# VH-VL binders against ER membrane protein complex subunit 8/9 homolog: the designs that were tried, part 26

Target 1, 192 residues: ER membrane protein complex subunit 8/9 homolog, of Dictyostelium discoideum (Social amoeba) (q55fm0)
Amino acid sequence: MNNNISITTEALSKAHLHSFKHHASSVNGILLGKADKNSILITDIIPLFHTQTLLPMFEVAMIQIEKYCRDNNIDMVGYYHSNQCIANELEPEPIAKKIADRLNNELNNMCFLMISKIEVNRPSGLVSIDKVGSDWLKNRKTLITIDTTSNSEDINEILKRNLQNIKESQIYDFEEYLSNPTRDWLNKSLVL
Short names: E, the ipSAE of ESMFold2; O, the ipSAE of OpenDDE; V2, 0.75 times the mean of E and O plus 0.25 times the DockQ between their complexes.

## First folded at step 9 (VH-VL; framework fv_zilovertamab)

Design h1 (from f2 with heavy chain S35T; at its last look DockQ between E and O 0.86; V2 from the best seeds 0.00; counts 0 for: loop humanness VH .291 < .308)
Fold by OpenDDE, look of step 9:
Structure h1 (fold): chain C 192 residues (1-192), chain A 122 residues (1-122), chain B 107 residues (1-107)
Amino acid sequence: as target 1 above (192 residues)
Amino acid sequence: QVQLQESGPGLVKPSQTLSLTCTVSGYSFTDYWITWVRQAPGQGLEWMGLIRPSGGSTSYNQKFKDRLTISKDTSKNQVVLTMTNMDPVDTATYYCARAPYIWGEGRYFDYWGHGTLVTVSS
Amino acid sequence: DIVMTQTPLSLPVTPGEPASISCRASQSVSSNLAWYQQKPGQAPRLLIYGASTKATGIPPRFSGSGYGTDFTLTINNIESEDAAYYFCQQYNNWPLTFGEGTKVEIK
């Protein structure tokens, strides 16, 4: 059973920036927000990896993210993954499914989203991946709503502006943090 | 000390809605999950659902998903259970309990309220 | 759902003797198992979590063991105050589920 999924322009922008920064690589991260009985609202993201995901590192990240969430009155509500900044029809990589399973085991109420190209009928550029039995399958019929409550600007304009301002260079993921601990992988100072 | 206390009506008529409140004290409200568990007379324990007070996210036992809503009031350190269409079979002692959640852990319950008996009867 | 089966359901014990309660899961729950004690008219009290870790304030005579599907709660040198129901609970999979409970009675 799929929830109604909404994502803020800020959260969506961050996810796309992470993908743009590492356009030649797969990227993934955690979705933050609130999940209730029938809906999931994504209000932020935490980028994790842009190379092969190692489970031990993922676990370390999750411990820190869990603490962050408690400290900032927000919850982990899902997982995002992208193979590349280019839209493809491929299913999630096996590692993505494993991560999703791990998260689902902990959170129970969560979503799995793949980043794809922005289209007229998919303005978020996101595709829902639904758990079906023991597998995860794309559900392109699931609409992901862009929450414009705080910012009504068109997402394409936002993304264009961010690229013009080279904002992707300012976002860091957990992997980059591991290489350089001075990097803010929580992206607290990132203004979009 | 950590305390949880359930409050609400001890009697509900069939088809009516039950509302219970769990008031917590003695710790930071948003640092722990809150779960509801019920126990029919002479029976075992049944998990109903939980809430993450930090962001307000919820998770439900599918058995109760259609009837059960769990919410929070951070200003009052309270979690509220609402269950619709009560039936005599729902007669039970209802507990709220704290779960010290840490990634990979914490879906056990370290502190419990005293429980409140709810009888569903005409 | 994971079914938790406790054995025995009733356990009479002589003071000073050990008591053992078994909890079997219908599928592996790793070490994600908790034990609770519930005395008449009281709420459950956490005894063990992580299959073998004692909760704060729990007497040393209580211990938990097991992994996967088979778990055991052991009460060494049973005391009269240990008369209660004991429940296991898995938290490896959703939904969270409990055993039926075991009534420990003091002879």
Scores: ipSAE 0.845, ipTM 0.929, lowest interface PAE 0.7, mean pLDDT 94
Fold by ESMFold2, look of step 9:
Structure h1 (fold): chain C 192 residues (1-192), chain A 122 residues (1-122), chain B 107 residues (1-107)
Amino acid sequence: as target 1 above (192 residues)
Amino acid sequence: QVQLQESGPGLVKPSQTLSLTCTVSGYSFTDYWITWVRQAPGQGLEWMGLIRPSGGSTSYNQKFKDRLTISKDTSKNQVVLTMTNMDPVDTATYYCARAPYIWGEGRYFDYWGHGTLVTVSS
Amino acid sequence: DIVMTQTPLSLPVTPGEPASISCRASQSVSSNLAWYQQKPGQAPRLLIYGASTKATGIPPRFSGSGYGTDFTLTINNIESEDAAYYFCQQYNNWPLTFGEGTKVEIK
């Protein structure tokens, strides 16, 4: 998969905040935006699970996200995952690979990203996982750029500010919505 | 009544760019993916690519990826195919068709346009 | 790419008799298989999707069966208007691919 991948500061912040809120577990979610011939632009994310991903519930979430996409002129363009186990920080878990296959079969043009540490040589903290033959393998050489058009602030400052203000507890995922439907997993009111 | 209608030139010279428009009616534009499929004279069907009506994301058959662009204009209920560097082997009837935009349903085509013949010759 | 092989390529039929068309995929496509009819000078018409589900408005004489790699379109009580080309299409893998087609002709 040799697409040019870019992600807005807002979408990137949401993904990292989801991982921070549930630092003791794996998290995952759907990347939204537009996938073209040579590029994928990610403009939002929909957080899904922070404990165990059950495939039937994933299918239910996908139906709802698809409806949201049709209503809002936006597309599902990928999947993100963050591992609980630090020893396997960038190795996709079997469930993540199964979800990626499911999305690839449905969409054809999508990306699979692992959330990792923000570093000098990886400013987004994201690593692309590419389909190679029948498997999904990390590709540290794929560049993932931050689109700062709507927000030029350094991602580290956004995350620092939101952790101090406990903003990560305000981001909701689909799993939390299932336990309490007043929790808006689309996070329409979330302000960074 | 559901209708898909292809329009564009019937004759294109080699190396020129083809532009075809699919205009749809009788259903909500955002409820269906739009695809392009071609059929050379006396031959079978060949899938070219498709576009999601929501955000306009595209998927292409790798055979055509370097020459083919599919775009949409939701306000006009239109999808446009642009294919560069046309060659006589590209002579075919070009169809647009729709596929359900329903998670898990798959990409089969329930309504087709009538097709437009494009001949590529000097 | 998944290759879809149809047999026979030509099928002479007599009105009132049953007929069958086979479609074989080069690898499993589960039940993600559609059948189309294309009459001369017309666009394809969806007959069957999901291997066995009839599309809206398709006469009861058409039925589909199969799973995995082997699929069959059956036409019971052939009528003269059934003379056409018939194509299978898989939608399990990208790119989407079609069979070569079967020409059904009235004897």
Scores: ipSAE 0.804, ipTM 0.892, lowest interface PAE 0.6, mean pLDDT 89
ESMFold2 (binder alone), look of step 9: mean pLDDT 91; pTM 0.936

Design h2 (from f2 with heavy chain L50F; at its last look DockQ between E and O 0.92; V2 from the best seeds 0.85)
Fold by OpenDDE, look of step 9:
Structure h2 (fold): chain C 192 residues (1-192), chain A 122 residues (1-122), chain B 107 residues (1-107)
Amino acid sequence: as target 1 above (192 residues)
Amino acid sequence: QVQLQESGPGLVKPSQTLSLTCTVSGYSFTDYWISWVRQAPGQGLEWMGFIRPSGGSTSYNQKFKDRLTISKDTSKNQVVLTMTNMDPVDTATYYCARAPYIWGEGRYFDYWGHGTLVTVSS
Amino acid sequence: DIVMTQTPLSLPVTPGEPASISCRASQSVSSNLAWYQQKPGQAPRLLIYGASTKATGIPPRFSGSGYGTDFTLTINNIESEDAAYYFCQQYNNWPLTFGEGTKVEIK
C-alpha cells in the first residue's frame, strides 16, 4: 500500500539546504515529481516557509505552484517538513498534518516526508509519514531511495560542498518571497 | 472546440485485458486532468482514476487499483486505460472526462467523451 | 467512501412546472458538489459545480443550492428537452462518487 519513494540528489540537496538555512526553525515545502500506483519519484522541491505556516499564504503558494507544474511538465507529489536541522523523534507538528491533509485531499496520491538527521542506515535523512486513518504517523521502516541516475555523487559530499560554498544563502522560500518579491522562491537559478 | 474521444475494442473476453484510448483536442493537453469514468447499463457513474498529463502522475479508485493502469502519450494528446482480468461485471460504457486543473476547486468534469461501450463476453 | 443518495429516482414533471432533485451526502462535502445531465445515448454534461455555479452555456432555469450534506438541483419552467437523467457528484473526498441518478420525465 505504501509507495516506493525515490528522490534525486538535487531535490534532496535543496530540501536540506532549506533546512540548513533556517536551522533554528521548522521548515516546509512541496515535493515535485511524478507519482504512480506503486512509486513516487521526487525530482525537485519548492521551499515554502521557515516560520509559522499561515494557511491563506499556503493556498496562494499552491495556486502558483500548480501553474508552475503545468508549465514545466511536473506534478506536486508531496510535502516535506522539518522541525529543525537536528535529529528528533517528534511527530510532525499539527500544522504540518493539516497541510498534509489539505494536499492529500487535492492530490490523492502523495507522500509526506520529514527531514531528519542523515544516518548511515538513512542516507537521505528523510522519514516517511504515512496517513493512517485520519492521522499521520511516522514509518521509519519505509525506505526512501536516493536516485543517483543523474548524479552518482555521495549525498554527504554534495551537502558538504554546498555548505562550503554557502549555497544555503542562495536558496529562497515562498515566505522570503513574500517579504521581498525579488527573491526567486522557485530557485530557478540555483545551481547545485 | 474541446473534444474528447474514446477508442478501443467494443468486445473483450473474460480474463483478457482491456485497452482504451482517450484522444483530446481543442485545448492544451497538460492543462487539465483526465479521468476515466464508467457506467454499467442502466446504472450510475463510477470513477475509476485520473492522470495529470503535466507530469504523468496517476491516482486510482481502490476498487480498480490492482487491475487499472492509466498512462499518457503527450505527443499524441492521448490517455490510455489498461484494465486486466476483465469480467462480465465490467461491461459498461467507458468515458474519459476532463477536469479543470485548478487548486481548490476539486475534481468535477467539464467535458466528457462520447463514451465507448465495452462488453465482456465469452 | 462518501455515499451520494438522490431523491426521487424518478420524477415526472409537467412542462412549465419546476422540478427539484435532492442529493444527500453520507458526510459533509462542503460545496464540492457537481450536477450532470445525461440524455439517452449521450455522455453526461456538466450543469453545476461548486454546488451552485452554473457551467458555461447552461440555461438560467437550472440552479443548484446546498452545502454540507444536502443539495438541490432545481429546474424552473421545465422544458421537453430537459427529459434526462441527472446525477450529483461529490469531489470533496476520494474516491469521487456519484449519485444513483434521477430520471426526469416529461408528462
Scores: ipSAE 0.880, ipTM 0.938, lowest interface PAE 0.6, mean pLDDT 95
Fold by ESMFold2, look of step 9:
Structure h2 (fold): chain C 192 residues (1-192), chain A 122 residues (1-122), chain B 107 residues (1-107)
Amino acid sequence: as target 1 above (192 residues)
Amino acid sequence: QVQLQESGPGLVKPSQTLSLTCTVSGYSFTDYWISWVRQAPGQGLEWMGFIRPSGGSTSYNQKFKDRLTISKDTSKNQVVLTMTNMDPVDTATYYCARAPYIWGEGRYFDYWGHGTLVTVSS
Amino acid sequence: DIVMTQTPLSLPVTPGEPASISCRASQSVSSNLAWYQQKPGQAPRLLIYGASTKATGIPPRFSGSGYGTDFTLTINNIESEDAAYYFCQQYNNWPLTFGEGTKVEIK
């Protein structure tokens, strides 16, 4: 309630496409943008894992993302996670909370978002998970808006046209990069 | 040769706004976070906030959050502190200090500016 | 906020002898502890980070130790130029916090 979170159409599309590409598993990644006193603007995302997250490899990814940020005038501002299990789709898994703690301790000013379904009540399909004492708890009251300044297209139309062959999608994550280093997990050539 | 240099007014009146500039040289601007730290005469140091040089993201000590803004101008290798509603208790030497922009290294300060004394009096 | 408590407040020393400064955190900061030297009218100078790692160019007579809540800066073979204020800083939790300082003086 202290932070207003906004996400560009492009970044939001990438996060949802990452989840759709690997719909049978949990996925996660890093939110990029700019974090100020009372607001966080997310302008890109970096997909990381779609199987079990190995913490040493997470640390390797963070070093590389940090360099990317320095080189491209952008900041790590948060973390996203999507659960495999529908029954608890908005309850962050223990590994997600551990990663959020690690990132929060490094950055101090960041957001933790769960990916859910796009609905009338939740147009972004995102829910904030706020640090309360020593735990991370859902906060459905945090406003997460879609920033349409650079792209005013309806997110649903972007997602529909990009889902036709998601396994052959242009989007890659860090896990896929590890198996084939020519896979650009920064997705610089991705066109939505 | 790494240098950080603070500049700005040495005297402000109560309720006025302070603006200080930290100009850096001798290293790549984007390789280090910049913090502002102040030291009241004869007392210890107090961390105020930082800015990341990459995208300009900030974080603040809650004590100052409502009054303090930190910004950057990458083309000039500068970081600017703006603090509103100054009070005589804010009289201090203000330092800019850099911390390595290295994941997991921690935010200790390997180089400091020489500081600028700001006196708040009517 | 993590409170950092330094002892002693003032430490008179004799050149050639060792000296120690203690820093205690109100809760664990693991090894995320730095020490600084500040001479009158000058900026702080980083001595130690990570509780025990000497910064570049720091003389071997400076050493740090500790983990968790209790930390020590040791200066072996005190020299006259070591007269200064010494501060600890934790960087385990936000906000970053400093000790109140120890004034080291030549007797």
Scores: ipSAE 0.816, ipTM 0.892, lowest interface PAE 0.6, mean pLDDT 89
ESMFold2 (binder alone), look of step 9: mean pLDDT 91; pTM 0.936
ESMFold2, look of step 15: ipSAE 0.788; ipTM 0.885
ESMFold2 (binder alone), look of step 15: mean pLDDT 91; pTM 0.935
OpenDDE, look of step 15: ipSAE 0.856; ipTM 0.928

Design h3 (from f2 with light chain L96F; at its last look DockQ between E and O 0.90; V2 from the best seeds 0.82)
Fold by OpenDDE, look of step 9:
Structure h3 (fold): chain C 192 residues (1-192), chain A 122 residues (1-122), chain B 107 residues (1-107)
Amino acid sequence: as target 1 above (192 residues)
Amino acid sequence: QVQLQESGPGLVKPSQTLSLTCTVSGYSFTDYWISWVRQAPGQGLEWMGLIRPSGGSTSYNQKFKDRLTISKDTSKNQVVLTMTNMDPVDTATYYCARAPYIWGEGRYFDYWGHGTLVTVSS
Amino acid sequence: DIVMTQTPLSLPVTPGEPASISCRASQSVSSNLAWYQQKPGQAPRLLIYGASTKATGIPPRFSGSGYGTDFTLTINNIESEDAAYYFCQQYNNWPFTFGEGTKVEIK
């Protein structure tokens, strides 16, 4: 019943950069890619918030993201969230679950991923959050595969390089866009 | 004008695979979702699944998930339904229908094909 | 799955009179409810979406109301051309589900 989830190095890097940029805050965003009956391939992400998520602003973002997806032949396939302290293996915050429910209502075939520590047995640093009845629960047994078809470089090396180059300073989320409309929250110019 | 048209075999033998094509015209192919809905003779409507032509993502009714595949051909403005292991109980008129692809607008079906009757019989 | 129950299943109506069809959801579907008209040998036609929004080209005599679990399609001043099956559909939860249909017959 669970989808096989894959994520490209680019998408994964962007998600981690968003988390790194706001390491003292919870962050969230939308996962883009393609989903079918058996699998989800994540090829990009749209960072949304790094402070408390307001549902009205989330809705505004989603309208724009939906249009972006149609214009660029890509689909919203999920949601990612990072806790304030990545080291804390906590359940998703209530607001994250609410957002996930909202997204699931619209998308159905979607995934919910939490950003966590990169470990040997979890090289993506991502944990799947599965919908169980009316709740969302961690499923650490779900393997998230890093898709290296476009880039075979080790994710740790990529992340290290990005940090060395202060690439986190170049990523912007929707919240930052709201504060400064000149910010490219779609991160089209971001090269990783 | 918006048009959807189903095409495929009107007769399928039991255990065989059904393949139907929905050809759309009169609008931008990627701006709307395409769903398949069937209706057994004298019965109600049953949603089967849908595809997002923009990225190709699909969603299925769990009832059909194991047998049903929906795909697209953007170059032809076509959506294809493939359903395996057909049974007489699958005899129905099959429709493709368009749904808006706008966040929050919902997935009602504003345009329908004429439907194609598929009879499963030996 | 959300079960959509329509009542009545058959509705004879005299021309000029109003017709009312009920659709009840087994759980709340908010306003994510659509109504369709289907004439014999034809595909369904969208009448109402969002529980109360009339689709383009739909005559004013058609209206929808309701929220949550109880919905109503009203046809004022029934005309002979309104003889058809009418279906409700919820699109609040996956999978999408339809009512059984109501056959409106003109006396």
Scores: ipSAE 0.762, ipTM 0.913, lowest interface PAE 0.7, mean pLDDT 94
Fold by ESMFold2, look of step 9:
Structure h3 (fold): chain C 192 residues (1-192), chain A 122 residues (1-122), chain B 107 residues (1-107)
Amino acid sequence: as target 1 above (192 residues)
Amino acid sequence: QVQLQESGPGLVKPSQTLSLTCTVSGYSFTDYWISWVRQAPGQGLEWMGLIRPSGGSTSYNQKFKDRLTISKDTSKNQVVLTMTNMDPVDTATYYCARAPYIWGEGRYFDYWGHGTLVTVSS
Amino acid sequence: DIVMTQTPLSLPVTPGEPASISCRASQSVSSNLAWYQQKPGQAPRLLIYGASTKATGIPPRFSGSGYGTDFTLTINNIESEDAAYYFCQQYNNWPFTFGEGTKVEIK
């Protein structure tokens, strides 16, 4: 798949903040943007789960996200996952592979990203997982670049600022919405 | 009252670029994916690719990926097929067709355009 | 790519009698199978989706069955207007693929 994947600073920050908010568990969510034949641009994310992913609830979330996409001229372009167990940080859990298959069957043109540590050799902290035959395997050759067009601030400074206030954070996921429907899992008013 | 109408040139020379337009009416443009499907004379149907009407994301049959671009103009209710480096084997009737934009609904084509014959010859 | 094979390629029929068209997939497509009718000089028309669900406005004489790799379109009580080409399509795997078609002719 010679895909060029770009993610905006805002979308990338949201994905890492979701993982940091729930650091003791696996997290996942949906990547939004636009996918064409040569590239995928991620401009937003929608956080979903941080304890257990229940497939029927995932299907309910997908119906609502697709309606949101239709109303906002944006597309579902992928899925992100962060593992609880650091020993196998980049090995997708079975549930993540099942969700990725479900999305790939529906969308065809999409990406599957694992959240990892931000490092010199991986500035986004993301790793692409490609479908190879019937399985999903990491692809270290896929470049994932940060699109700074709308926000040029260093992501490490955004994360530092927001982690100091993590318990006051307004970032919510779908699981939190299910527990308290006043929690806006679309994060329309979130300011980074 | 759902209508899809293909328009474009009926004759294209080898190596030239084909541009076809699908104009839709009678339904909300954002409720359906639009596909292009072609049928060579005396042959079966061949799916070429599709476009999501929301953000304009595309999926292509790998056979055509290097030559085919599908785009949209939402303000005109139009989807455009552009295919480069045309060859006589590309002579076919080209159809646009819509599929439901609903999570979990399959990509079967419930309405088709009338088709436009494109002949590729010197 | 999943190959869809239709039999027969030509099917002469007598009005009032039943007719059947078979469609075989090279690997399982579950129930993600559609049938189309294409009358001479016209665009394809959706008859059946999900292997057995009739599209809106399709006469009750049309029915579909099958699962996995083997599918059948049945036309009970053939009418003269049913003379057309009939195509199956799988939408289980990308790319979507079609059968080669069956020409139904009135005798």
Scores: ipSAE 0.817, ipTM 0.892, lowest interface PAE 0.6, mean pLDDT 89
ESMFold2 (binder alone), look of step 9: mean pLDDT 90; pTM 0.930

Design h4 (from f2 with heavy chain A99V; at its last look DockQ between E and O 0.89; V2 from the best seeds 0.81)
Fold by ESMFold2, look of step 9:
Structure h4 (fold): chain C 192 residues (1-192), chain A 122 residues (1-122), chain B 107 residues (1-107)
Amino acid sequence: as target 1 above (192 residues)
Amino acid sequence: QVQLQESGPGLVKPSQTLSLTCTVSGYSFTDYWISWVRQAPGQGLEWMGLIRPSGGSTSYNQKFKDRLTISKDTSKNQVVLTMTNMDPVDTATYYCARVPYIWGEGRYFDYWGHGTLVTVSS
Amino acid sequence: DIVMTQTPLSLPVTPGEPASISCRASQSVSSNLAWYQQKPGQAPRLLIYGASTKATGIPPRFSGSGYGTDFTLTINNIESEDAAYYFCQQYNNWPLTFGEGTKVEIK
């Protein structure tokens, strides 16, 4: 695994807003970007589920994301998950561990991130979940930084502004697309 | 037809850096992963690493991680292997090979280059 | 790393007869196993993937079987062109690993 993970302000905003849109449930999605020997850069995310994740539908989504990646010169680099129950200390749910294993076996070089609170000691609000032996355990030592190259605005201000404007309602996930195919779960025209 | 062709020096001195190029044709460059595999004389095959040409992401066998870099040049349909600090034990035939890029399909090598022999000697 | 053990390492064969090569994994690789043929002066050629699925253009005399840890490549009705090295490869786990190879030679 890599010990340095960076995420663009845009991708980070989208992930947090996905979680906020569905605050009463767990959410998950795919991290896109580039993974190399020493680091993973996340530049986009694809929201997937906010209710029960069913593995057959996950496989359908992955086929479509694979095509999107080939067409857009980007790679799948990881998976994110946000727990419904805040009382858990970022313990990934069993389904999240299964998805992480599935993705890790396919890609080899990927990251598994839990969405948590933005704090002084965790400015991105993300915690890495690393493979240790046969299990997935949180690793607070993994450095996760915000790449501000394309957008240097503070993430807290971005989230505050977008929540005030209810912009999270414009973020669609794959689950919503399945119910209404006019909802673009790739969020190609989304502006946050 | 799908074709892969390795090119580069056949002789490298110890401690020097090897650079090999794999040029591909007959398919869309970004639709398949490209892997490097080597074979020492009289020995079996050893997977070294790969690159996903769509975004340029890489994966490495931990054995080579500190010395090996794999990169791409999409405009030339090329993948480049760079390996530092070469040693006589690295003498081998080096192959590039294509990996199907289909979710749920395995990571086997459906097309191989002809290979290039690299000898590491004073 | 998953170790792939091939037996035998050398296999003399008579044309027209069947031959079998065994490949054993140090832990389960499910059906994620491929077989390759390598002739002198040539790169490996994919024969079989998914343990039993023949690659495009592979003659029907080649077949693969097995699941988990034990796999077999069978060559029915050996022809003189089949003299080559044969390798198995697992792709269930990273890093990808190969067997030592089996030299098939015509008596």
Scores: ipSAE 0.731, ipTM 0.874, lowest interface PAE 1.2, mean pLDDT 89
Fold by OpenDDE, look of step 9:
Structure h4 (fold): chain C 192 residues (1-192), chain A 122 residues (1-122), chain B 107 residues (1-107)
Amino acid sequence: as target 1 above (192 residues)
Amino acid sequence: QVQLQESGPGLVKPSQTLSLTCTVSGYSFTDYWISWVRQAPGQGLEWMGLIRPSGGSTSYNQKFKDRLTISKDTSKNQVVLTMTNMDPVDTATYYCARVPYIWGEGRYFDYWGHGTLVTVSS
Amino acid sequence: DIVMTQTPLSLPVTPGEPASISCRASQSVSSNLAWYQQKPGQAPRLLIYGASTKATGIPPRFSGSGYGTDFTLTINNIESEDAAYYFCQQYNNWPLTFGEGTKVEIK
């Protein structure tokens, strides 16, 4: 079912930063927030991988994220994926669909978003991927609203500023954490 | 000790809205999910929906999705069921139950309230 | 929806004898299966989760087995206090679904 999806500027910025940091690779992560029968509000993200996603590592990450969510009064509400920070019209990779299926099986109410090019008619740069039967298909008609209640600044200005400040260098994903456990893959200290 | 307790009206007229409250105690409210399950007289159990008190996210049985709303009040350690357009067929004992959800481990019910009988009759 | 079918629906048992209840899923639920006991006028009580793991405080005479579509709850050395309805429940797929219940009666 089509949910009304909204995402905060902070969450959106983090997702884009993750994509920007690894612009030559596909990236993915978990969306955090609140989901009800009619809407999903995304208020944060947890970046996971920028190379090939290994399911065992994904499972390990999810156990930790689930605990994090309980400890911080937030819920996992979805999955995001990016096909190399370019506006390619490609479908999600098979592994992305598998992860989405796994997540959907656990959460029942969740969204799948692809990071794409920011356009005038798509200011978030996000595209909804809807579950249709046993498959996941793009639904470009689904509007994703940028929640500006906490920050009314234009997303393009935010992203520009972040790039100017090399903020992408400060975001870490779970994969990077595995390589260096001192890296904060929850990005608690990241200020955007 | 873990306790769940349902409260609300035992009688509802057809087409009216049912409101039930589940009050929980004996554990951290936000660490576990809360589900509603009902049982018609002499019948089996039927899952209705659940809420994740940590963030407030909900999941519903599609059968009830249009009529059922589950919400929480963290300050009171309460979960509320609201169901519209009640019909005699909705006569049942309504339970709230705790789900000790851990990623990958599943969605079963480890603690149950005593249940509250709701009769829908004119 | 996954349909859970229990057999038998009624099971008379002599004290001291074992009782076995079967639960069949319309499709595979892996090991994501729970069993509950419900006595008259009471709420269900969790007995088994993960198909074979006993809940806290459950007597050793209760055991669960199975994987995929076929599951069994076994009660060894039936006692009078075991008279109750027993339900299986799958949590592999949404929506969560229960079996019809089996009434265990003591002869």
Scores: ipSAE 0.823, ipTM 0.922, lowest interface PAE 0.6, mean pLDDT 94
ESMFold2 (binder alone), look of step 9: mean pLDDT 92; pTM 0.945

